Miniprotein binders against q9bqp7. Designs and how they scored, part 38

Target 1, 240 residues: q9bqp7
Amino acid sequence: VPQNWFPIFNPERSDKPNASDPSVPLKIPLQRNVIPSVTRVLQQTMTKQQVFLLERWKQRMILELGEDGFKEYTSNVFLQGKRFHEALESILSPQETLKERDENLLKSGYIESVQHILKDVSGVRALESAVQHETLNYIGLLDCVAEYQGKLCVIDWKTSEKPKPFIQSTFDNPLQVVAYMGAMNHDTNYSFQVQCGLIVVAYKDGSPAHPHFMDAELCSQYWTKWLLRLEEYTEKKKNQ

## First folded at step 4 (miniprotein)

Design Ka48
Fold by ESMFold2-Fast, scan of step 4:
Structure Ka48 (fold): chain B 240 residues (1-240), chain A 82 residues (1-82)
Amino acid sequence: as target 1 above (240 residues)
Amino acid sequence: SKIVVFVIIEAPSPEELEEIVKRIEELAREHGGRVVDVEIEGNRAFIVLELPTEELAEKFAEEVRRLLEELGLRVEVLVERE
């Protein structure tokens, strides 16, 4: 059990729209400082199992592609993910607040892949927005907060070359989602509460994206695991 | 402490990998365990499982090796005490 347990949900908040909530999705800029990010915490506290799998994968890829080929592959994967997120932000943002949508960004296999998911997404409240947990002292940049099939969710968009039909195939993604959720629920820049998560894995060839929905109970389970990772991170951080 | 099993599978297609992963998940459940993590990259699947005892983990590992051998596929299984 985490030594410094803190609840994921805020009993003072509602998941319903408030009259004081902005009609335009929030986009709080991420201010880099000494406070650790969700991704930093997760990268610094990988389990022995995760390190083993990552190292085996890296070794095999280098054997197949060579050192230069491996670098090119990883750079390309990063670029594809960046472009996909930019396209989704453009699609979900109000047109009146944007210069003009980049038509080239909107016409990709990844965007085709998520069309059936996007039809079930509405009530966008935040896009590419910074969150900070003031009590637990961590920050993050979430992709999207919107209603998915009527449930307010923290939505994380992922790109993949291969199918990921199982939630357990999303690495630390469930932890990332609940970390953002817990931060947003206790961040004074936001007034609403999120109790559900959604990880959407999109495919380059336009094959239907796989949605991995996380209800409140599942989010609570992953939240406990996130708190343990955060505790491990603070233990490893040398006192300065 | 729990016992962790790492399974690495190679198959000709992602569709075959998906089916095999499901069968391995069912087999783990039969031995009182669960799948902790799955990563599919190309023609390979990397599976991390948790089993309640060393005895059940070794029995599970043997059954996984038999399953993949019967399918004529490459598999690597590693049991670690964590």
Scores: ipSAE 0.006, ipTM 0.253, lowest interface PAE 9.3, mean pLDDT 79

Design Ka49
Fold by ESMFold2-Fast, scan of step 4:
Structure Ka49 (fold): chain B 240 residues (1-240), chain A 82 residues (1-82)
Amino acid sequence: as target 1 above (240 residues)
Amino acid sequence: SKIVVWVIIEAPSPEELEEIVKRIEELAREHGGRVVDVEIEGNRAFIVLELPTEELAEKFAEEVRRLLEELGLRVEVLVERE
């Protein structure tokens, strides 16, 4: 169990819309500082299984593509993911002019893949927005906070060339989602409570995206695992 | 909730790994589980499996360790709860 346990949900907050909530989704910029990001914590505390799988994949790709080819491949995968996120932010933004322009420019298999998910998304409250947990000392940049099938969720958009039909196949993604959730629920820049998560895995060929919904119980389970990873990161940094 | 099992095998040759992977897949099926992912690189095999309960996952893990010990091959079997 984590030594420094802290609750994921904030009992002083509600998930219901407040009349004082802005009609435009929040977009708080991520500030550079020495506080670790969710992604950094997870990268620095990978399990030995994850390290072995990553090293194996890297070695195989380098053997097939060469070192320069591998760098180009990973850069292209990153760029495609970045463009996918930019397209989704545009589509979910209430600004008509930018939304129409970007929809025409950014048509891709990934966008086709998520169409059936987007039909169930409404009430967007935050897009590409920074979160900080002041007490636990970590930061993050979440993709989206919106209602999915009537439930307020932290939504994380992922691109994949391989099918990911099981949540276990998404590795640390559940930890990433709950880390953002816990930070947002305790961040003074936000006034609402999020209790659910959604990981959406989109496919390049336009095959239907796989949604992985995380209810409050599942989020609480992954939150405990996130706290253990954060504790490991903190101890590792003290010993450096 | 499903239980994820990670199996990492080192063997002297890739040919031996192919046969062992098939046997491990059969063992998983016998315990009500399935192989989620398999990748072989050089002298190592990386296998991800799902089993329906912790009891079946631990029993499967013991059978895998026994099989590999009899073959004189190095193996790591890790059981992770969802």
Scores: ipSAE 0.005, ipTM 0.193, lowest interface PAE 11.3, mean pLDDT 79

Design Ka5
Fold by OpenDDE base, second read of step 5:
Structure Ka5 (fold): chain B 240 residues (1-240), chain A 82 residues (1-82)
Amino acid sequence: as target 1 above (240 residues)
Amino acid sequence: SKITVYVIIEAPSPEELEEIVKRIEELAREHGGRVVDVEIEGNRAFIVLELPTEELAEKFAEEVRRLLEELGLRVEVLVERE
């Protein structure tokens, strides 16, 4: 049980998404400061087992590709992920703000993969927007806040070369999502509240993406786990 | 902001492992870092280090890999990436 419990949902904010489609998605800039990011907290609180598994994977890949090959692979994966997020931001941005869409960005297997998910996405309220939890003292950059199948969600887009049909296979992504939710729900830059999360795993080969929907109950469960990770991080930093 | 580096080592013997851990600690200090945690299980060590910058962390990681490869040891190095 977390020692410093804080609610994921803000009772002062309406539980009902305002029906008015925002004219322009929010994009709050992320400022690097002494406040830890969600990603930093998660990375520094990985279990030894998690680290071991990741490194084992890395070593296996190096064995298969060689060191230079692996460096190239990791660089390409990063670049593909970045391009994918840029493409999604372009797609989800209002038409009036659409800079000349680089058509090349839209021609990816990942974009093809998420097409069926995008059909169910509407009411975009934020894109690539910073969130800060002032009380719990962490920050993050969320990918998207939008309605998915009529439910307002924090949406996190992920790229994968391997199928991830189960939410459990998405590693700490559920924690990331709820961390963003909790921060947004208590960030004064936002006037609305989210109660759901969505992790979308897009695939390079264009196969249909897997949506992992997180209802309010599941979000609450992962929120408890997030708080524990945050406490662990805080304690670790005090001892350094 | 400090960068966390994880090093996993497998050595032929516990004695060799101790020496390697010591060398890694020294190398971390040379890069302005420190060892935060060391867990040893048999011939395996899990080392958590902190480096001052990402650049120093990457340099450290590269040197650790080189050092351990020269010794013919199994090593896994993970640099925290934001």
Scores: ipSAE 0.014, ipTM 0.275, lowest interface PAE 7.9, mean pLDDT 85
Fold by ESMFold2-Fast, scan of step 4:
Structure Ka5 (fold): chain B 240 residues (1-240), chain A 82 residues (1-82)
Amino acid sequence: as target 1 above (240 residues)
Amino acid sequence: SKITVYVIIEAPSPEELEEIVKRIEELAREHGGRVVDVEIEGNRAFIVLELPTEELAEKFAEEVRRLLEELGLRVEVLVERE
């Protein structure tokens, strides 16, 4: 897939608010079809380094927790992440409040971790919303589109047990963000332009979350890498 | 210009892993390469190596697989291609 034929940004769209912008954040439902999701593409095209590092991490965890303990641990991590996303959607949605949900499901540590980031978030335009790139044929479910410090961003909320002070520590997260951005910018369900990304890594102990802001140039660089992963996925499917 | 190779081996004991790692290091040197990093985690060893060319990296990978097969042990050899 040639990068110059599939740009991440859509010059026909603006990031400026206008009268046709929805007053309530968009939540387009994800439709199941044969088109691959961003997460599937990334999982099927991991680098040799990523596979090696993941296997080493798994081995270390199994040695510490035992096989059953490791399974319980991974199940709990998944559940904590899901609850964190549900809590954030509730907090950022004008139609929902935390009191309308089971407070026992909320992770106060993770929510405490992101408080300083949330104070800089406004103008929410989409929450837990489906995106599709019609010409590149992939779909995704993005977490949030909102202004962060005055810049319209695709925002991806992550939970982590270990500090992630550098964007390189977040692995495929930048690719996920730009994949959603490129899809949204070319999806007819949306009318606005997103040129920036934000990865927010929240911590269970309530330590301040690390924001990794991605400007337009950085997004363009990761978009190039995402297109290569998508091409690799397509080629792999032909060989199965 | 350098090719990175990742090797994951499994053996019954850490002592056996140390001996196998030394043999893998020797194989790397025979192919013009070197060991960059080694971590032994229980009954598994995680090895990072550098080889000068893709051809030598692939030959090295096959020699490692043959060595571990001869020993009756599990191995994964991952060659980082461009």
Scores: ipSAE 0.607, ipTM 0.916, lowest interface PAE 1.1, mean pLDDT 85

Design Ka50
Fold by ESMFold2-Fast, scan of step 4:
Formats: C-alpha cells, structure tokens, sequence
Structure Ka50 (fold): chain B 240 residues (1-240), chain A 82 residues (1-82)
C-alpha cells in the first residue's frame, strides 16, 4: 500500500489549540469488534527474526526461572505495566479524586523514573483513548496525547527491567505510536493534528527514564512500515 | 549496564555464514565487545553480542551494516540497552 494514498497527517487539520477544544482530556472507550487492533496486527505480523529472538529469550528465561517461574515473571511484568499506566493516567488527569485514590500506586520506582519527563509534559488532550482509522479499518487505544517540550505528541509509556528487557515490546514501539497517530488524525472523534511521537521507557529501579522523540519525518518513515505490516496482516487473514 | 546487539544475516549458503560470523566476532573484539551466542539455521545466522557502551555499539552496528552491504547480503542490526 503506497503511503501517498494513505498519508499519516491530515492536511485539513491544525496542530494549534482551538478555543472550542475541551478543557478535560478526551477518553473515548475502546469498542471490541472484528476490526483489528494495532497490537493484534503487530503481534500477527512479527518477522521471522522477531519470532526467533523472542523464542530465544523465552528459552533462556525458562532455563533460569523454570516454567512456573517464567509464567509468574511475565505475569508480574504485565501487572506492573498496567499499574504504571493507571498511575500515569491519574497523575495527568485534572480530577483530584482519582489522584488521591491511586496514591499507593504513585510511589513506585517507575513513577520516580518518569518525574523528569513529566515536568516537560503539558496541555494534555487525550488519555487512555480509543482511535480508529476509518479508511484503513484498524483501531487502537493510545496512552496519552500531550505537549512535550512544546510539541504535540502521541506519548507511549513503557516499563523496562534493566537486566532482562522484553525484546518484543521494543521492536514495534515506533510502529505502534505512528499507527495511533495516523488513526487519530483521521478519526472524526478528534479535531486536532498530531505530528510527533514520544516513547518513554521507565525503569523499575527509579533510574531516569529514556525519552525517544520522533519528529514528523521519522513518523512518516515508520508510517510506511506500519502500512506494510497492516497489508501483511490482511493478506494472512485471507489464508486462515 | 551492558549494551546488547542482535545481528541477523542472510546468505546463499551456511558455509558462507560461518566465515561472516567469524569476521563479525573480530569486529566486535575491536570495539571492546564479545559474542554471547550464535545460531546458524539454513541460510540465516543469528548473533547476540555485548558491547561496553552505546557509542561503541552504534559504531559497531554501522560497521557491520557496511560490511554486509559490501558483500551484497541482507542484514538486520538491533541495539538494546540492558
């Protein structure tokens, strides 16, 4: 699929604030249906190299932790990530009641890790919000849309355990971000344009998080790769 | 913390891959790194390496890509911080 037929940016939209924009961040719920999600498309179109590296990582972890230990480890990683996202939504939400309720989650090392990034985040436009690309027929749930150092970004929050990072989650992070960006830019539920991405990798030990900023040019490059993955997904589903 | 580099190479034959893997191992040593693991299956080689710094890992990755480009072979190089 040629990228010039399906552009990531919508020329009819502005990235400037609109006076009629809501003061409260948007949170559109994700509707489950047959339309594929970004994460499903990426999971079903992993390259042979990605599958090989993931299998090698799993084998090594199972040898170290045992089968039950590995299952427990992966479950704990998933739960920690979920709690981290819930805490960030609470912190960035204007509702004080939610912040107070989640106080116990806010004292994690991951939250300490992102403090220096959060200082540069403002103008939150959307939190844990559903996006759908009406023409390309895919959906997603993005973490956050906000200004980072003055630029409107789709922000994706990631957790990492320094000794043994989850390899699979790193390979497709830029594709995930641009897929959400392209969907939001063409979703009638939103009126603004986002042209930049930010992947923030937070660390369990509280070490400073690493921000990976993606400018408009880089986003366009990854958008082309996302379109290829979406085409591969569609092709594979015809044979299942 | 150590930097891990993943290299995936495709070549016409397994014999050619063994020679290339050896050259990559030598290149890693020149950058203060080492091969952690290597697996050859069919016409592909999968190599895991450790390098001491991100700067050295990036230089190593660029030199690996250049080497494989000169040989006319496909290569994918990924750099991860642990």
Amino acid sequence: as target 1 above (240 residues)
Amino acid sequence: SKIVVYVVIEAPSPEELEEIVKRIEELAREHGGRVVDVEIEGNRAFIVLELPTEELAEKFAEEVRRLLEELGLRVEVLVERE
Scores: ipSAE 0.007, ipTM 0.193, lowest interface PAE 9.8, mean pLDDT 78

Design Ka51
Fold by ESMFold2-Fast, scan of step 4:
Structure Ka51 (fold): chain B 240 residues (1-240), chain A 82 residues (1-82)
Amino acid sequence: as target 1 above (240 residues)
Amino acid sequence: SKIVVYVLIEAPSPEELEEIVKRIEELAREHGGRVVDVEIEGNRAFIVLELPTEELAEKFAEEVRRLLEELGLRVEVLVERE
């Protein structure tokens, strides 16, 4: 699929806010469908490098924890990530319930980790919201769309136990962000244009989160790679 | 006819990885190969290299293991025919 036939940015949309835009962040529910999700596409088209790293990590963890210990560990990691996302949605939502839960939310290591990032986040437009690329036929659930340091971004919140100071350390996360961006920019449920991405890696021990900002040029580069992954997924399904 | 070599390095700190990657690239070049891709995650680096033959790839892999073990680093090397 040529990138010029399916651009990430929609030339008919502006990145400037409209007076008619709702003051409350959008939260469009994700509908179950046969249309593949971004996560599914990425998982089914992992590179040899990604498979090697994942299998090596699994092997090491099972050796250290045992099979039952590994299952417990992965379940706990998943639960911590889920709680982190729920806490962030609550913090960024204009709902009154935020005030009631402030003390408990601030005591989380992951929430402490992102405090300096949250200080620079404003103008929230979407939270835990479904996106669909109508032409390329994929769906996703993005975490957040908001201004980071004055620029409208698709923001993806990640948790990690080990430092990830390099964008390369985040594996497919840049592809995930641009896939959501391209979908949102071509989804009739949304009227605005997003041209930047932000991957925020939060740490359990409260160490300062690492923000990986992606400008429009970088997003375009990763979009080309996402289109290749989507094409690979489509070909793989056709050959099954 | 190219052979792919995967190298996983664990260093005490991320700062050491840049110099280590340069050494590995130089070593690959000495064996007629090249670095195809580098991915860094915290104190770990994942390197993908191409070597022209299985013989040179195995020789390269052994040299990499020797170099990094001498530096006190943990290393894992896989050789695959592509």
Scores: ipSAE 0.000, ipTM 0.204, lowest interface PAE 12.6, mean pLDDT 79

Design Ka52
Fold by ESMFold2-Fast, scan of step 4:
Structure Ka52 (fold): chain B 240 residues (1-240), chain A 82 residues (1-82)
Amino acid sequence: as target 1 above (240 residues)
Amino acid sequence: SKIVVYVMIEAPSPEELEEIVKRIEELAREHGGRVVDVEIEGNRAFIVLELPTEELAEKFAEEVRRLLEELGLRVEVLVERE
């Protein structure tokens, strides 16, 4: 049990459309700060299981590709992920951008992979937007907040070369999603309540993306785990 | 309260590896658990499993180590709470 427990949901907020909600999706810029990001907290507090799997994956890839090949591979994967997020932001944004003109970006296998998910996405309220939890002192940059099958969700877009049909296969992604959710629900830049999460794993070959929907109960369970990771991060910083 | 078991297996050939992975899956079911993820790379397999209790996870881990050691195969098993 975390010592400094704080609720994920804000009773003062509603997930229903409000007249005060902006007509365009919010995009609050992430400002440089001493306050740790969600990704930094998770990277600094990886479990023994995550370290084990990461080390085994790295050893395998270096064996197959060589050291220079591994570096090129990881750089390429990062670039592909970045372009996928940029394409999704363009597709979901009502405003035209230069990125909308990149036909190669918009026709990628990853974009084909998510088409059936995008059909169920509407009411976009935030895109590539910063969140901050003032009380728990962490920040993040979330991908998207929109309705998925009628439910308001924090949506996280992921790319993968391997099938990820189980939510556990996404490792820290559920923690990342609930961390953003809890921050947004208590961030004064936002006025609505998010109670659901969605992790969408897209595939390079265009195979149908796997959606991992997280209801309010599941989000609450992962929120407790996130608070423990945040506590561990804080303790590690005090001891360094 | 979730108990996760990580298993790494190294076998002499891919054919033997496929068979042993199936045996591990069956053994997990016998202990009330399930396979969460499987990654096969050459002569190695990496398996992530979920078991309902710490007692069942430890029994499963011991059975996995025993089975693979009797087969003369290299194995690493990690049992952790998440």
Scores: ipSAE 0.013, ipTM 0.224, lowest interface PAE 8.4, mean pLDDT 80

Design Ka53
Fold by ESMFold2-Fast, scan of step 4:
Order: structure tokens, then sequence, then C-alpha cells
Structure Ka53 (fold): chain B 240 residues (1-240), chain A 82 residues (1-82)
């Protein structure tokens, strides 16, 4: 049990639309500040096993690609992920105007991979939007809040390559989602309640994406784990 | 219930790593532990070990660091708690 427990859900909020809700998806800009981001907290509190496995993976890749090749590979993976997120924001935004370059962003294996998931996504409430937990002192930039199969979800889009997989901890992905959820549920810039999460893993070759749905109970379980990681981060920074 | 220890060693060649791994295995045995897994990736060795207590794991880690320092080689030792 974390020492500084705080609830993930806000009893004063509803997941149903009200007359005050905006018709267009929210996009609150992320501002620079000293408050740690969700990704920074997770990166600074990796387990010893995660650190060990990451170093071994890096060594294997460097042996295969060379140091310059590894640098190029990681830069390309980052760029592909960024373009995938930009394309999804464009597809899900009702105000987007397509251009020649934007058309090319919409034609990737990753976008083909998520087509079947997108058919079940509607009622978009937020896109590439900043969240802040004022009480717990962390910030984040979430990908999407929308209804998936009729349930309001924080949706996180992930990319994966085959046959040379990029090593990622799926354990931290659920923590990232619930951290955003808890922040949004207590952020005054938002008026609604989110109780579910969705992690979508898209594939470069266009193979069908894998959706990992998280119901309210599962979100509550991962929230406790996120609070422990946040506590560890705070203690680690206090001791520096 | 045992404490897991991760060791990453860098040496000029893979051949040198084989001898160092054997010495680390002996050192672990001296502290009541054992090697669980070893992987040599080019000029680096990645070793997973188990030791019976946190105290023995920390003593082992300190002795591994001293061994590699005497050899003039780079090492990272990570002690994980249950």
Amino acid sequence: as target 1 above (240 residues)
Amino acid sequence: SEIVVYVIIEAPSPEELEEIVKRIEELAREHGGRVVDVEIEGNRAFIVLELPTEELAEKFAEEVRRLLEELGLRVEVLVEEE
C-alpha cells in the first residue's frame, strides 16, 4: 500500500456528456515546468531487471547494426512513432484539413494495422492533450480520450516492428495509461470521468493491431502500482 | 526466497570474459549463491545470479566491483530486492 494513496476516480464527475461539454476535442498544450512527467517518473524508476534487459538489448543491436546503425535505427523508430501519432490525431480530429503531405502520413502499415480498431472508436473528447495532477504533482501528454465499443477510454497508441522487435516493457504501458486517467479525472481543465483504458499495439507490416482493454477494476490495480512508482521517484529525488 | 543480482562486464575480447565469468561463479558460491544465466554479447557479459540474503548480495557485489577494478575493466552490479 503506498504511503500517499489518492483515488484514481473522482466521485463528482460523470462519463456522460453535459451541456457544458465542448463539441470539439480538447487539446490543452503541455507547458514547460519543474513538475515531472509520467514518462520521466517511469524511466527513472525502472527495475534492476528492466535496466539489465535494456542494456543487453542495446548491446545486441549495436553488434548487429554498428553504433551508427543503432543510432539511425532508434531515430527511425522514434520518427515512425511520431508520424503514426500525427496521422491518428488527423484522422480523429473533425477540424483537420488534409494536404498532400498529410495524405502520405495516412498511408502507412501502422495505419492499416489499426483500421479495425478505429471502426469501434467514436465520441472523441481529447487529442494530444496535457493533463496535470495538482495534488500528486505530475504531468502528462495523453494521446486520446474517446469511446471504444461504447466505453469512454484513455487510449494509448503504440508501434511495434517485426521481425527485429524494439524492446519495450508492456508493464509500464498500463501504468502510463492509469497515470493519465487519474490526472485527467482531477484536472480542472476537464469535466468528465474516465474509468477505462485501451492500449493499442500497431504493426509496421499492417498486421492487425492488438487492443488491450483495461476495465475499471484493472485500472484501479495498476493505479496502486503507479502510486508506488511515483513514491519511489519522489524519494529518489529527495535523496539527491 | 533469494536476492537476484545482475552483473554487466566489459572486456577487450570475448575470450577474456570466459575466465572472468568463472571467477565470478566461484565468488558467488563462496557467498552461498549461484549463477542462474550467462550471456556473452561481443565484448560484454550479462550475468544473472541468486544470493541467499541482501547482506551476502551486497558483499558479493562489492567484491565483484573490486575484482573488476583490479583488472582495469568496466562493471555494473545491480542488486534487486524481493
Scores: ipSAE 0.624, ipTM 0.913, lowest interface PAE 1.0, mean pLDDT 85

Design Ka54
Fold by ESMFold2-Fast, scan of step 4:
Structure Ka54 (fold): chain B 240 residues (1-240), chain A 82 residues (1-82)
Amino acid sequence: as target 1 above (240 residues)
Amino acid sequence: SKIVVYVIIEAPSPEELEEIVKRIEELAREHGGEVVDVEIEGNRAFIVLELPTEELAEKFAEEVRRLLEELGLRVEVLVERE
């Protein structure tokens, strides 16, 4: 149990839209400062199992592709992910042009992969938007907040060339989602509450994306694990 | 502290692989353990599991080896303890 336990949900907030909410999705810019990001906390507190799996993956890829090939592969993966996120932001934003949406749809098997998920997404409230937890002092940049099958979710879009049919195969993605959720629920720039998460793993070959829905109970379980990672990060920072 | 077990399995098809992973998850639960992580690449799965004791980890490892042997497939099992 974390020493600095804090609730993920804010009892003062509702998941229902109200009249004061903006008519367009929020897009608050992420500002660099001394406050750690979710990504940095997770990167600095990887478990032994995660380090072992990452090292095994690196060794295999270097053996298969060579050192230069591995660098090219990782750069290409990063670029593909960036383009996928840009395409999704365009598709989900009410202010984007039809031409831009059409061009993005034509460029990626990843977009084909998520079509069946997108049909169940509506009521977009935030896109590529910064969140900050005012009490726990961390920041993040979330992909999307929208209703999925009628439930308000923090949605995280992931690309993969390999199948990820189990939530356990997504590594720290559940922690990332609940960290954003907890921050948004306690961030004064937002007025609503999110209680659910969704990790969508899209595939390069256009195979149907795997949605990993996280209900309130599952989010609470991962939130406890996130708090432990944040505590570990804080202690390491004090002792460095 | 919990004991960590690493399992690498290979199956002829992705469908068979997913079914085998499910059975391994079930076996882990029967021995008081849980799957911590799963990475699938092609026809191979790399599974990380936590079990409460050395004895239960040994029993679990033997059951996994027996399961793959019973399936009569061209499969490889590698179990590594931390």
Scores: ipSAE 0.000, ipTM 0.223, lowest interface PAE 11.7, mean pLDDT 77

Design Ka55
Fold by ESMFold2-Fast, scan of step 4:
Structure Ka55 (fold): chain B 240 residues (1-240), chain A 82 residues (1-82)
Amino acid sequence: as target 1 above (240 residues)
Amino acid sequence: SKIVVSVSIEAPSPEELEEIVKRIEELAREHGGRVVDVEIEGNRASIVLELPTEELAEKFAEEVRRLLEELGLRVEVLVERE
């Protein structure tokens, strides 16, 4: 299937807590680089169906709100998502890792939505942390690595203004999660193994968030698809 | 105006996916609709269907959601008006 296959999991690593693990969650800053990000690769290799759905959604929204109204709406959605991620990072950070506290961030409907998921999250090891796959040459910024119901997961937080009981983005959210996972598992800045993923879709009205757990087998399946997307990206760049 | 229903499916295998896609196509025909586009990637598929009215599109979408839930599969079904 992919020409340059590489394993998602690192057999030399363990997912169990180690005495050498830092007590403070890791937060490695994302460095500017010519190396493509996971988001860039996915955006540049969207399927015809994904492009079609996105364009039709844009046109419908522009028709309803006008061009300026659509820009304002999109800006607000982006800002809400950013604030949600900032709030989660603050909530999951230990007291000794000080973050600016904002009442609005901590009391949003999105945070209310995710409360029941947060109760099952512990053992946070990384927050808003950069990952790089040295062999496959891509980078990313993951939201969170923590135990969910006892299993170490790459956790990706998503927001939705409308009820979406399933994955917010068709085909790409699981690819994003496994791309981060594979990078982290082979990144020398990290010493542990992640084999599971979790996509959490939080709702603006505070209705309960939907968790989408991905076990090791499912992650392996999506990893193969991610490798194909990465290969397609590389080939498109050669042909430009 | 056109009423479009977009369905995204992830099945345990390509063989099971093919059967589910055929079932969805059959349900669309029963509601007076037609398949506009089908894209398959391994065990995942994206199907776009056109329905004659908003009422039939909603009934169809609900039947598809029910079918996929009964099969224990992830469901993403969107109804859009053009």
Scores: ipSAE 0.000, ipTM 0.171, lowest interface PAE 16.2, mean pLDDT 77

Design Ka6
Fold by ESMFold2-Fast, scan of step 4:
Structure Ka6 (fold): chain B 240 residues (1-240), chain A 82 residues (1-82)
Amino acid sequence: as target 1 above (240 residues)
Amino acid sequence: SKIVVYVIIRAPSPEELEEIVKRIEELAREHGGRVVDVEIEGNRAFIVLELPTEELAEKFAEEVRRLLEELGLRVEVLVERE
């Protein structure tokens, strides 16, 4: 199935900054509706390997922590991720005030981990902002759109206990990034073009975060895989 | 590329799982395949296997499901199709 009918990049858009672009990052709220989210599509179309590895990991954790301990562990991982995203939004927002600064959030090992990445991030265009692909009918909430080392990127912030020095060890994260990119490039709420992605994996102990930069070619390759996952999701809904 | 098969088995004890794993190893060899990895985690076994073709992988998967059904045990067999 050739997917060239649904390109990731919009030929009617430019990646160059306009003088009229707002200095305040966009934050479009996510509207609840029947349209599937990127995360739901990916969760419902996991590969056989992903299902197997997830079940094995769950079993190991339950044996080690007990069922209640496992629930507490997963809740803590979720909460740590949420706090990390809130801290990053605060740091990158030009609307940050001294009163809004939470010293405890800013002291996190995860924030220490990303310091060397943050110094290369500028020109923030969107933070915690909703995207919708008009034609393909999916939605998402992206973390950040900003320039990384002079390239406009969809940036996805991740927390991890284990080192992720290679992009292949991040599994569906590249698909998530290109899904947001394709949606934003075709969403009427946005006027700019994004052609690059960045996955930043931060570590709790403050070890240097691993940046996984995705150029336009790599984004196009993952876009093809995302379209297959979206098609699989749509097919499964019809066969239910 | 070789076809990968993932098997998840639930049984009352780790000892029972060890015997079932041996039988699955023999079934894999009969189909020209091999066991890549085995992890027994309490009352569940997690097995990764390689089969030479999709046809042999599907036939192997059906025989594994039949084996576990005859033993009255729960099994999930996942074939990574190309």
Scores: ipSAE 0.630, ipTM 0.914, lowest interface PAE 1.1, mean pLDDT 86

